# VHH binders against NH(3)-dependent NAD(+) synthetase (nadE): the designs that were tried, part 1

Scores and structures below are computed, not measured.

Target 1, 296 residues: NH(3)-dependent NAD(+) synthetase (nadE), of Coprothermobacter proteolyticus (b5y8q4)
Amino acid sequence: MNTAMEETQRIEQFLRKALVSERKHGYLIGVSGGLDSAVVLKLLVQAVGKENVLGLILPDRDTEKKSTTLARSLLEQEKVPYKVISMTPLLRHLGVYKDMPLFLLPTRGLKESIVRRFYNDYTKKLNKPVFFAQWEEPPTQLPYFYEGIAYYRIKHRVRMATLYYYAEKNDYLLVGCTNLSERLIGFYVKYGDDVCDVAPIAHLYKTEVRQLSEYLSVPEDIRNRPPSPDLIPGITDEYSLGINYETLDQILAGLEEGKTAEDLKQLFPADIVELVINQVKFTQKLEGKPYMLKRA
Unless a header shows other numbers, all headers, positions and changes below count from the first letter of the chain; Kabat numbers aren't used for antibody chains.
F, E and O are the ipSAE of ESMFold2-Fast, ESMFold2 and OpenDDE, as the mean of both directions, binder to target and target to binder. V2 is 0.75 times the mean of E and O plus 0.25 times the DockQ between their complexes.
[cut] stands for letters that were removed.
The coordinates of atoms that the task and the answers printed are left out; those that the model quotes come from them. Centres of patches stay.

## First folded at step 1 (VHH)

Design c01 (framework vhh_gocatamig_d2)
Fold by ESMFold2-Fast, scan of step 1:
Structure c01 (fold): chain B 296 residues (1-296), chain A 121 residues (1-121)
Amino acid sequence: as target 1 above (296 residues)
Amino acid sequence: EVQLVESGGGLVQPGGSLTLSCAASGFTFSDYALAWYRQAPGKKRELVAGIYSGGSTVYMDSVKGRFTISRDNAKNSVYLQMNSLRAEDTAVYYCAKDLYYWGSEDYFDYWGQGTLVTVSS
């Protein structure tokens, strides 16, 4: 990456040019209380002004209360108009919460403990972190595996639909907060949080987004928080991936530089290198959907 | 056995046009993305254009509006229509199975032999 200052200026110009090119009046952003949306929010305010930005906070039953509090605090600090819309009634009406019966558990700590027990069991049976196995036919029957996948994916898709409704209602562009690390390994929900009009940090690794967050003075409470999609209690990015971003990003950057698998295996465990390389290859094939017939 | 065979390269004047073809065999063509890469002497191989199995396309910024990638699943072929050619487009053009963000030979299982495009007066 360029220096934080130079990269910030480049992104701000990009955001202004997109707005003019699309002949739109502003940007709509979903703010989660996590690092990526906080960085994007600050970039938007600096690029186009707070009066041309609208925020949505879209919590559901499983969202940490701290996530909503941090998102609200940041939006208020930046003086950006926003709306809080609970996704819970819609998800409940769709029957989503019946897929994972967490509503019967008395504490969040107990919910997190039970969810992590299932993830650990799945990791043992799959012999790899759950995230990397979700597109493979499992060799062993896993209870709640497909219910779990449907449970978290629908949350991002419902949020995407809600974000577009408000973006179009206001004649605004929808901005996305997906970063390069997530894009390269497919750590996103296709037709969910990957869907947007403008993606200002999609060219930056997670570790580079963290560098920008320091330059942009994102509050420490947000910067020091473990990255999490906040879809299932207890499941952070690193828990789901089985690898931290420092290691992941070094492998991905090495591949970008033209380092071979052999080169990377000198620096990192061979199984992790193979897992990441195979996932990058697989993710590129996912972008070919939907399957379509050529016109006769 | 997977094979990719490029054709259609040649010498052309600035502003001219060429159509490159890539004939594929040894895999279920309709299931895979195909891409065109190019490499000039002393330079890194770079992605020019790609087409996914579903028909969506991607282009390098410098060729957008000038180049068009297409595929014919019945003929197991992918094409690159190049218009308004510039001296900077001079390179060996390669067909590759699958699309990746980085253009490195180490990360592609299958490459074609290449076809030379020279844009000169």
Scores: ipSAE 0.000, ipTM 0.112, lowest interface PAE 21.2, mean pLDDT 82

Design c02 (framework vhh_gocatamig_d2)
Fold by ESMFold2-Fast, scan of step 1:
Structure c02 (fold): chain B 296 residues (1-296), chain A 122 residues (1-122)
Amino acid sequence: as target 1 above (296 residues)
Amino acid sequence: EVQLVESGGGLVQPGGSLTLSCAASGSIFSIYALAWYRQAPGKKRELVAGISSGGSTVYMDSVKGRFTISRDNAKNSVYLQMNSLRAEDTAVYYCARDEYGWLSGYDEFDYWGQGTLVTVSS
């Protein structure tokens, strides 16, 4: 990327241009208490002013209390109007919470323990981190495997629907917070958190977003949190991926620079390089959905 | 820095065919949208064909059915197959790459090649 200052200015111009092009006067953003949405919120406030930004905090039963507290604190510090809307009633009405083995667990700590036990069992049986195996047929039936996938994916899709309702109600553009690292390996929910009108950091690796967060003075409490989609108790990004962002981003940037698989295997474990390259290739196939017949 | 290098232009008679190629320096991944524009002397640059990261295509009305855009991500290349060429297709053809990829439509591109001249004349 450019220097943090130059990149910030470039993103701000991009955000202002989108409003003019679409004849809109503001942005709606979902704020999670995580790094990416905090960076995007700061960029929006600098680009278009706090009065032209609306924030939504969309927790559900499984969301960490600290996530909501940090999101609220940041929005109040920036003086951005916001609403807190629980997703729990809609998810409960859809039967989502009944289908997973979290229904009867009395504490968050116990829920995290049970979830991690299932993930560890899956990792051993699949011989790779669960994230990379979700599009493969398991060699044997794994308890709650497909229920687990449906459980986390529906949360992002319900949030997407809610975000668009408020964006359209206010005649605002919906901004997304997905970064380049997530995009290249498909670490997002298709038709969920990948859906937006404007994605100001989708061209930046996670490590570059961290650099911007320091320049933008994002609070340390947010910057120092382990990245997590906060969809399932106990499952962070790095736990799900089995690889840290520093390593992932170096491999992805190496590929962008024209390094071969063989070049990268001299710098990183061969199995990790192959896993990342295969995932990038697979993610490009996902962009072909929906499958459509061409006119005869 | 990204460099785009076009090739394949030349002099061709009406009704003839040409294939234009554009090669990018380094790996561009398949995440970026790519396009072919053209500019005749004294005219504005206009979009001829575009291809998204997912392979969706768009064409200018006057070239539909005659031109085909394609990409080869392993070779970091995009191609424009031009059939049934007409005198009005005479222009400098430019390859363009979108920096933002995912959000970008086909109206704005960040990186441009030097251009390759196509002359259709008997």
Scores: ipSAE 0.000, ipTM 0.143, lowest interface PAE 18.4, mean pLDDT 81

Design c03 (framework vhh_gocatamig_d2)
Fold by ESMFold2-Fast, scan of step 1:
Structure c03 (fold): chain B 296 residues (1-296), chain A 122 residues (1-122)
Amino acid sequence: as target 1 above (296 residues)
Amino acid sequence: EVQLVESGGGLVQPGGSLTLSCAASGFTFDDYALAWYRQAPGKKRELVAGITSGGSTVYMDSVKGRFTISRDNAKNSVYLQMNSLRAEDTAVYYCAKEGYSYWLDTGYFDYWGQGTLVTVSS
């Protein structure tokens, strides 16, 4: 990355240019209470002014209360107009909550404990972190495996549909908050949180987004939170990936610089290097969907 | 480093049988799909049979009912039992490991063995 100042200026120019090029009146952003959306929100306000930004907070039953509190606090600090729209009624109507047997657990702590027990069992049976196994056939019966995948993916797709409805209603561009680390390994929901009109931080690794957040004076309570999609109780990014972002980003940057698998295995465990490289290659194939026949 | 070593090829008469073996090392064998491909001189490599980590199998139409793919996770090995062999089965047979998980497509097999020759001739 450039210095934080230079990169901030570059992104702000990009955001202004995209708005003018598309002949739109402003930006719509989903604010989660996480680092990425906080950085993007601050960049939007600096680039186009608070009056041309609309925020949505889209919690569901499983969203941490602190996530909504931090998102609201940040939007109020920036004086950005926003709406809070619960996803719970729609997800309940679709039967989503019936497919996961968590409704009888009285506390969030108990839900997190049960979810982590299933993830630990899956990790043992798959012999790899759950994230990397989601596109593979399970070698043994994993109770609730496919229900779990459908459970978290639908949440992002419902949020995407809601975001586009408000973006189009206001004649705004939808901004995305996906970073380069997530893009390269496919740590996003395809046709969910990867879908946007403008992606201002999609060229930055997670560790670079953290540097930018310090420069932009993102509140410490947001900067210091463990990254989480906040889709399933107890499941953070690093828990799902089995790798922290410092290590992941070093491997990804090494590949960008032309280091071989053999070079990286001198610096990191071989199994982790292989998982990351295989995932990068698989993610390139995901971007080739939908499959289409060439005209005869 | 991923290593795949094929064995079991040879000369056999039409209608005969052979069992090919592939010994694998350098990866967590249980986690990956394995496949058998073949290539006759001047022809493109074609998938003969594949087996997923969970044991599901796929076969090309011309070998269905004649060939059986299997795996032994304890021995880190994959096998191809070939019955009712025909002259058109003559090829170098390759063991392959997916570079990406799950997709048994030629474009996704990044790791190949050296091959073992099968000749069907009277």
Scores: ipSAE 0.000, ipTM 0.117, lowest interface PAE 18.9, mean pLDDT 82

Design c04 (framework vhh_gocatamig_d2)
Fold by ESMFold2-Fast, scan of step 1:
Parts: C-alpha cells; structure tokens; sequence
Structure c04 (fold): chain B 296 residues (1-296), chain A 122 residues (1-122)
C-alpha cells in the first residue's frame, strides 16, 4: 500500500468518481461497530460530505450491545444521518432462531460457551478450522453443522436486502466494507455482505485497513476491538479462521510477491500455508456462481 | 519438470525498446495463464502484464500503451515487448505461470523463472 495519506486521497477520488459515473448523490452504508465499516464511513464523509451519506445499524438478537453503541457513537461523532433497524423480528418470523435455539439460554456468556464448545468439537473432528471445511465433502457426523451454516449466512443476506431497500429508496449507491484478505479467502457470505455497488477497501489487506484507521482517527475502542462478523455469539474472525490476520496477510502478501508454497512453509506452519493456498483456489469456485451454460 | 526461462534483458537508454522472451517446458503455454512480473531493488515484486489461455490480457497502468504481452504456441513461449522505456522500468523481470486471474493481485502462481535484468540508464 501507498502511505496512509496517499491511499486515503486515492480512495476519496475513487468514491467521488463512482457517484458521477452512476449519476447518484450519495452513499448508503451498513455500520457494524467494527473496524472495516468505521474506516469506510470516515472515507465516505471525507470524500462526499456527511450530508450525502446515510448509515444503517442492523443488529439482531446475537449482536453484541457494544457493536451497536460503537456504531451509533461513530455516526453521531461524524454527524451522519442514520437509522437503527432490528433484524430480530424478520429472522424470528423466518424461523431462524429455532434452528439453534440460543433464546433459551439466560446469559450471553453461557451462549458463547456453548457455541465455542460446538466449534471446538467440530474443529477436532474436521482436523482443521471450521471455516476451511465448509466447502469440502459434507460432514455427515457433525450435529447441527448445516443448521449452523444456514443460521449465520441468512443474517448477512437479510441485511443485504435491507441495505438495498434503503439505498434504492434514497437513490444512493450501496457501499461495501469487504477487504482484500476476506475477498481472497472467501471470508464473506456470498449474496450477503459481498454485495454492493462500490467497494472502496476491497484492494487492501486487513492489516492495511488498520493502518488507515489510525490515520483517519477512528476511535481507539473500535480500532483495538477483535474483528468479528458478530453473527454467532463468541465467534470472532480469528476464532473461525484459526489464524490471526497478521499471519494470514503475510501469507497472502507473500503469494502476491511471488513466494512459493515452499518459501512460505519455511516461515509459517506447512498446514496453515496449505489451508490458505487451497482456500484461495476454492474462492474461484465461489466467484464462479451461479453456474451458467455458455452460449452454444 | 516445469521450467520457465527468461531472456532478452540488458542495458538500454531511456526511450529505447527491448523484447523479453520466456521459454516454457513441461507444459503448454496456450493452456495456462502466464504473466510478467518485475522487482526493482528494495521494492516488492509487481505484476507488469498477464495473458490468459483465452488470449485476454491485463497490464499495469504505468505500462499500458508501451508494453505488449503475447505468446507463440508453436514456440511454446511468451513475450513482453517493451517500448518507450523509462528509468523506472529498471528491474529484474520474471515470467510466471498460474490460474486465470484478471486483477492486479494475480492469484496463486505455481512456477517462476529465474529472472532477467533490465536496466534503463543513460
């Protein structure tokens, strides 16, 4: 990446050009209380002005209270108009909370403990982090595995539908907050949080987004927060991936620089290097959906 | 057994031209994505140009209009024709094989050549 200042200016120009190209007046953004959406919000305000940005906070039953508080605080600090819309009634109506009925557990701490016990059991049986196994042969011996996958994926798809409803209602572009690390390994919900009109940080690794967050003066309580999709209690990005972003990004950047698998295995555990390389390959299949017949 | 061997590098003055060649063995270039990368002293390796098995090409912004990537299936080789060379084009140029990716990250590349030095200096 360029210096934080140069990259910020480049993204700012990119965001302004997209509005002109699409003949739109503003951006709609989902603000999660996490790092990526905070950085994108700051970039939008700097690029097009607070009056041309609309924020949505879309919590559900499993969202950490701190996420909503941090998102609201940031939007208020930036003086960006926003709405808070609970996803819980819609998810409840769809029957989502019946698949893994965490509603019966009396505390968030107990919910997190139970969820992590299931994830640890799955990791043990799969002999790899759950995230990397979800596109392999169906694990017939794992109870609630498919219910768990459906449970978290529907949340981002419902949020996507809500974001587009408000974007189109206001004649705004929907901005996405996916970064390069997530994009390369497919750490997103296809047809959910990967769906947007403009993706201003999709070219930056997570570690680079963190550098921009410091330059943009994102509040420390957001910058220092463990990254989490906040879809399932207790499951952070690194818990799901079994690898931290510093290591992931070094492997991905090494591949970008032309390092071989053998070179990377001298620096990192061989099994982790193989998981990342295989996942980058699998992401091509994810990007190739829907399957379509070519014209004869 | 897969090998990529670069040649054609050398010293040229600004505004000059060079053609780099990449001779492939152990596979067929028409069936793979092939790319040219370069690395200047103290800098990261960067994609210069790529060509897919279908013939689609990609170029780094700073070389568009000046460089052309091509392949010769009969010779099982890939070429980088470099025109209007600038001092900033000075680097070791590498030939690489990989899957078909059309963005600047270029995905996972499984084989690399040893590199050929291009120096653009007066």
Amino acid sequence: as target 1 above (296 residues)
Amino acid sequence: EVQLVESGGGLVQPGGSLTLSCAASGFTVSSNYLAWYRQAPGKKRELVAGISSGGDTVYMDSVKGRFTISRDNAKNSVYLQMNSLRAEDTAVYYCARGPEYYDFWSGYLDYWGQGTLVTVSS
Scores: ipSAE 0.000, ipTM 0.287, lowest interface PAE 14.2, mean pLDDT 83

Design c05 (framework vhh_gocatamig_d2)
Fold by ESMFold2-Fast, scan of step 1:
Structure c05 (fold): chain B 296 residues (1-296), chain A 122 residues (1-122)
Amino acid sequence: as target 1 above (296 residues)
Amino acid sequence: EVQLVESGGGLVQPGGSLTLSCAASGFTFSSYALAWYRQAPGKKRELVAGIYSGGSTVYMDSVKGRFTISRDNAKNSVYLQMNSLRAEDTAVYYCARDYYDSSGYWEAFDIWGQGTLVTVSS
C-alpha cells in the first residue's frame, strides 16, 4: 500500500470521479459499526462532503446492540444524515427466523452458546472451518446446515435491496465496504454485500484498512472491535474462518508477491496455506455466475 | 474532431475572483458531464468541480461555497466561477469530458485541454 495519506487522497479522487461519471448527487452507505464501513464513511465525508452522504443502519433481531450504538455515534460525529431501519419485521414476515429453530431462547448469551455449539459440531464433522465447507455437499448428519446458510445469506440480500431502494430514491450511488481479503477468499454473500456501484476499499487488505482507519481517526471502540458480519449471534469473522486476518493477509500478500505454497508453508501451518490457496482458486469460479449461454 | 479549450486563467490577488471557461467542439455537448481538474507543482491532479448533463454539480470540499461550476449547452461551454481565491488555489486548471468504460474500471476523463494557469499572489 501507498502511505495512508497518499492512499486516502487516491481514494477520495476516485469517489469524486465516480459521482461525475455516473451523473449522481451523492453516496448511500450501510453503516454496520464495524471497521470497513467506518473507514468508507470517513472517506466519503472527506471526498464529497457530509451533506452528500446518506447513512443507513439496518439492524435485525440478532444484531449486537453495540453495533447500532457505534454506527449511530460515528454518523452523528461526522454529522451525516442517516436512518435506522429495522430488518426484523421483514425477515420475520418472510419466515426467516423459522430457519434457525433455537427453541424458546430468552437471552442473547444463550443464543450465542447454542449457535457456537452447532458451529463447533460442524467443524469437527467437516474437519475444517464452516466457511470453507459451505459450498461442499455436507454429510447427512449435519442438522440445520442448509437452513443456517439460508438464514445468514438472506440478511445481506434484504439489506442490499433496502440500500438500493434508498440510493435510487435519492439519485445516489451505493457504495460497498468489501475489502480485498474478503474478495479473494469469497468471504461475502454473493448478490448481497458484494453488490454495489462503487467499492473504494476493494483493493486493500483488511490489515491495510486498519492502517487507514488509524490515519482517518476512526474511534478506537470501532478499530479494536473484532470483525464480524453480525449475521448470526456469536459468530465473528475469525470464528467462522478459523484464521485471523493478520495470518490470512500475510498468506494472500505472499501469493500476490509470487511466493510459492512451499515458501508460505515454512511460515504458516501447511493445512492453513492449502486451505487459503484452494479457497482463492474456488472464489475465481464464483465470479463466473450467473451462468449464461453464448448467442448461437 | 473532439476538442476542449480552456481560457480565463491569470494572476489574481488573494481574495479576488476569476472565471474560467471551456469551449467544447466535436461532440454532443449536452449529453456529457464536464469537470474541472487542477494540478499544482508537486501535487497530483485533483477534481475541483463537476457538472452533470442535467445541471447537478459536485465540488471538492476546499472550494465548496467559493467556486461555482455552470454550463451553457447552447454555447457548448462550461465555466468555473472562482471567488475568495487563496494561494492554495494556484494551479493549472484543466477541463475534462466524462469517461467510464464498461469493464467497471475508469482511469481519467478522456478529453483534456492544454490547461489554463491560475496564480494567486499578492
Scores: ipSAE 0.000, ipTM 0.291, lowest interface PAE 14.7, mean pLDDT 83

Design c06 (framework vhh_gocatamig_d2)
Fold by ESMFold2-Fast, scan of step 1:
Structure c06 (fold): chain B 296 residues (1-296), chain A 121 residues (1-121)
Amino acid sequence: as target 1 above (296 residues)
Amino acid sequence: EVQLVESGGGLVQPGGSLTLSCAASGFTFSDYYLAWYRQAPGKKRELVAGISSGGSTVYMDSVKGRFTISRDNAKNSVYLQMNSLRAEDTAVYYCAKDFELLYFGESYDYWGQGTLVTVSS
């Protein structure tokens, strides 16, 4: 990455050019209270002005209260117009919460403990972190495995549909907040949070997004939060992946630089290097859907 | 067919003002976005300001409050009013009809050599 100042200016020019090219007057953004959307919001305000940005906060039953509070605080600090729309009624109507009846548990801490126990059990049975096993046939019957996958994926797809509804209603572009680390290993929901018109940080590793967040003066409460998709209580990115972004990004950058698996195994555990390399290869295949016949 | 001809550049002292104009032909002017770009020696071309068919504007951070883009559909012209000019504004300024962001790059249509703006004493 360029210096934070140079990269910020480059992204700002990119965002302005996209508006002119698409003949649109503004951007719609989903603000989660996490790092990536906070950085993108700051970049949008600097690039096109607060009057040309609309924010949506889309919490559901399982969203941390602090996530909504931080998203609101940031949007109010930036003086960006926003709406808060609960996803809970729609998800409840679809029957989604019947697969995860967390309303029976008296505290969030207890909910997180029970969810993590299920994830630990799955990790042992799958012999790898759950994230990396979600596209494989389980070696044995795992209770609620497929229900759990469907449960979190539908949340991002419902949010995507809501974001596009408001973007199109206002004749704005939908901006995405996915970063390069997530893109390369497929740490996103396909046809959910990966879907957007413009992706201003999709070329930056998570560690580089963090560097920009300091330059852009993103509030410390947001910068210091553990990265989380905030879809299931207690499941952070690191918990789901079994590795932190500092390690992941070093492996990914090494591969970009042309380092071999053997080179990387001198610096990191061999099993982790192999897991990441195999996941990068799998993600390339995943992006080839839908399957289509060639014209005869 | 598309022609965009820039004019109005020149030498000005820091703090001075200039108005750039761009005369357009070969397309239905009122239907298109128009933009001003600039390129300083040894640097990449950058977007300075843009204006939609409806009159909505976008600006680069370093020129907000100093530059104003406007259009006159009857005269098929777009303008850039530049106030409080700084040495960093020294560049060749280009007018663009439209541009397309491509998956592997970007393109835009503009004509002529642009117009040189030099901010110096």
Scores: ipSAE 0.000, ipTM 0.196, lowest interface PAE 17.1, mean pLDDT 81

Design c07 (framework vhh_gocatamig_d2; at its last look DockQ between E and O 0.01; V2 from the best seeds 0.00; counts 0 for: pae E 17.1 > 2, grease 26.1 > 24.2, SAP .675 > .668, placed apart)
Fold by ESMFold2, look of step 2:
Structure c07 (fold): chain B 296 residues (1-296), chain A 121 residues (1-121)
Amino acid sequence: as target 1 above (296 residues)
Amino acid sequence: EVQLVESGGGLVQPGGSLTLSCAASGFTFSEYALAWYRQAPGKKRELVAGITSGGSTVYMDSVKGRFTISRDNAKNSVYLQMNSLRAEDTAVYYCARVEDYIWGSYPEDYWGQGTLVTVSS
C-alpha cells in the first residue's frame, strides 16, 4: 500500500470519477459501527462532501446496541444525513427468527454463550472453523447447522435489498465496504454485502484498512472493536474464521509476493496455511456468474 | 464527431482569477457529465472538477472553495471559474465528456486539446 496520504488521495479521485462517470448525485452507504464502513464514510465525506452522502443504519433484533450507537455517533460527527431502518419486521415476516429461537434466552450474555457452544461443537465435529466448513457436506447431522447458515446469510441479503432501494430512490450509487482480505477468501455473502456499485477499499487488506483508519481519525472506539458483521450474538469475524486478521493478511500478502506454501509453513501452522490457500482457490471459482447456455 | 474546445487559459498572478470555457459539439450535451482535468509537467492527469447532467458537482480537495464548475446547456458549454489561484494550479487544463460505466469495462473519456494556465509571480 502507498502511504496513507497517497492512498487516501487515490481513493478520493476514484470516488469523484465514479460519481461523475455514472451521472449520479451522491453515494449511499450502510454504516454498521464497524471499522470498514467508518473508513469508507470518512473517504466519502472528504471526496464528495457530506451533502452528497446518505447513510443507512440497518439494525435487526440481534444487533448489539453499541453498533447502532457508534454508527449514529459517527454519522452525526461527520454531519452526514442518515436514516435508521429496522430490518426486524422483514426478517420476522420471512420467519427467520423462528429458525433460530434465540429470543427465548433471557439475556444477551446467555445468547452469546449458547451460540459459541454450538460454534465450538461445529468446529470440533468438522475439524475446521465454521467459516471454512459452511460449503462442505457435514460428515454427521449437526443441529441448526443449515439453519444458522441461512439465518446469517439472509440478513445480508435483506440489508442489500434495502440499501439498493434507498440508493435507487435517491439516484445515488451504492458504495460497498468489502476489503481485499474478505474478497480473497470469500468472507462475504453472495448477493448480500458483496453487491455494490463502487468498492473503494476492495484493494486493501483488513490490516491496511486499520492503518488507514488511524490516518483518517476514525474514533478509537470503532478502531478497537473486534471485526464483526453483528448478525449473530457472540460471533466475530475472527471467531468464525478461527484466524486473526494479522495472521490471515500475512499469509495472503505472502501469496501476493510469490511466497510458496513451504515458505509460509515455516512461519505459520501448516494446516492454517493450507486452509487459507485452498479457500483462496475455492473463492476464485465462486466468482463466476450463474451457469448459462450460450445463445445459439 | 465529438468535439471539445477549451479556451480562456493564460498567465495569471498568484491570488488572481481565471475563467475557462469549453464549447462542445457532436453529441447531446445535456445528457452527459462534463469534467475538467489538469496535467502539470511530469505529473499524471488528474480530475479537478466534474458536473453531472443534472448539475451536481464534485471537486478535488485542493480546489474546493476556490474553483466552480458550471454548465450552460443552451450554449453547449461548460466552465471552470478559478479563484485564489496558486502556483501549484499551473497546468494544462482539459475539458472532458465523461463516459458511462459499462459493466465489465470503464471506457476512456473524450478529451479536448487543452488550454494552458500559468500561475507565476
Scores: ipSAE 0.000, ipTM 0.202, lowest interface PAE 17.1, mean pLDDT 84
Fold by OpenDDE, look of step 2:
Structure c07 (fold): chain B 296 residues (1-296), chain A 121 residues (1-121)
Amino acid sequence: as target 1 above (296 residues)
Amino acid sequence: EVQLVESGGGLVQPGGSLTLSCAASGFTFSEYALAWYRQAPGKKRELVAGITSGGSTVYMDSVKGRFTISRDNAKNSVYLQMNSLRAEDTAVYYCARVEDYIWGSYPEDYWGQGTLVTVSS
């Protein structure tokens, strides 16, 4: 990565050019209270001005209150107009909450604890983090396995649809907040949070986004939070991955530099290296969807 | 307006049984999870049992095997069948609609007025 300053300027120019090229009036951004959306928001404001940005906070039943609070605070600090729209009614209407008894617990702390317990159990049974296993049929029947997958995916997709609705209503471009780390390993919901018009940080590793966040003076309360999609209580990114982003990004960067699996296994646990490599390969295939025939 | 009205509480001897009912109105009942809570004197309110819109149930450990939560969507009602009652089950029991974590410092559950259950010899 360039220096934070240089990269900031590069991204800002990119954002401005995209807006002009598309002849749109501004940008719509989903703000989650997480680091990535915060960084993107800061970049948007700097690039095109607060008056040309609209933020949406799209919480649901499982969203941590703190996330919404941080998102709101950030938007207010930046003086960016925003709306808070609960996804809960729609998800409820769709029946998403019907068969998830774990979510009946009265406190978030309990929910988190129970979810983690189940997650750990699954990890043990799968002999790998659940994230890496979700693309395979589990060797044994796991309670709510598919339901859980569907549960968090639908949330991203509903949010995506809502974001585009508001973007189109305002003749805005929709920005995405996915980073390179997420993209490379498929740590996003296809046809969900990956869908956008402009992805200003899609080329940056998570660790680089962190560096940028510091330069952009993203509030410490946001920067110090563990990264999380905030879709299921208790499940952070690193918890799902079984590794921290520092390690992940080093592996990914190593691959990008042409290091072999054997090279990387000298630096990192062999099982982790294998998981990441396989996941990257899988993700490449995933990005090939939908399956289509070529012209004869 | 969301309303929850509990009934069925009373005095019962240890080992006895009691069925609590909660009548709900003011919302699409079939789309919501419902729960029973209880609050004993000097103690915090605690979850006793919950039921999802699909009928999945959860129970606190101390009532497992003794209490059964059920719902009738046609009647907009949730029930708590309590068997093998113990003195420690004595509390005011509340029906609640399960809320999300989006707003406020505390989930804005809708509560009934409560119904007193006293288990005493």
Scores: ipSAE 0.018, ipTM 0.326, lowest interface PAE 5.8, mean pLDDT 89
Fold by ESMFold2-Fast, scan of step 1:
Structure c07 (fold): chain B 296 residues (1-296), chain A 121 residues (1-121)
Amino acid sequence: as target 1 above (296 residues)
Amino acid sequence: EVQLVESGGGLVQPGGSLTLSCAASGFTFSEYALAWYRQAPGKKRELVAGITSGGSTVYMDSVKGRFTISRDNAKNSVYLQMNSLRAEDTAVYYCARVEDYIWGSYPEDYWGQGTLVTVSS
């Protein structure tokens, strides 16, 4: 990455040009209370002005209260117009919550404990973190495995549909908050949070987004939160991936620089290096969907 | 052939005003978005203000409330009214025809030759 100042200026120019090129009135952004959407919101305000940005906060039953509080606080500080729209009624109507009956558990702490116990069981049976196994045929039956996959993926897809509805209703571009680390390993929901009109930080590693967040004076409460998709109680990025972003980004940057698997295995555990390299290769296939026949 | 000709630059004191104009030819002016870029010594060109074919405007945060972009389709012209000028606004200002983002392509905008604005006491 360029210096934080230079990269910020480059992104701001990109956002202004995209708006003018597409002949749109502004940007719609989903604000989660996490680092990436906070950085993107700051960049949007600096690039096009608060009056040309609309924020949506889209919580559901399982969303941490702190996520909504931090998202609202940031939008209020930036003086950006916003709406809070609960996803819970739609998800309930689709039957999502009945397939994972967490409503039977009386506290969030108990829900998190039970969810983590199931994830630990899956990890032991799969012999790898759950994230990396989701596209593979399980070697044994895993109770609620596919129900769990469907449960978290539908949340991002419903949010994306809602974001596009409001973007198109206002004649705004939908901005995405996916970063390069997530893109390279497929740590996103295909046709969910990866879908947008403009992706201003999709070229930056998570560690680089963190550098920008310091430069942009993103509140420390947001910067220091453990990264989490906030889809299932208790499941953070590191819990799901089994690897921290500092290590992941060093491996990914090494691959970008042309380092071999053998070079990286001198610096990091061989198992982790192989896991990341295999996932990068798999993600190329994921990004190639849908499968289409070539004209005869 | 696309041609953009800027005028109106000059020397002005801090707090002063200038109006830049750009005369365009070689394309159907009313169908395109136009923009003003600037480049200060040792810096990259930055998009300062833009205006769509429908008249919607966008501004860099540091010039918002001080600069106003406008267009006159009958005269094939775009303007930048600059008020409350600061030393930091010193730059060569370029008029540009904004190129569409096209699938698989990210073409550069067309710029004019530029006009120098110096804000000095």
Scores: ipSAE 0.279, ipTM 0.738, lowest interface PAE 4.8, mean pLDDT 86
ESMFold2 (binder alone), look of step 2: mean pLDDT 81; pTM 0.823

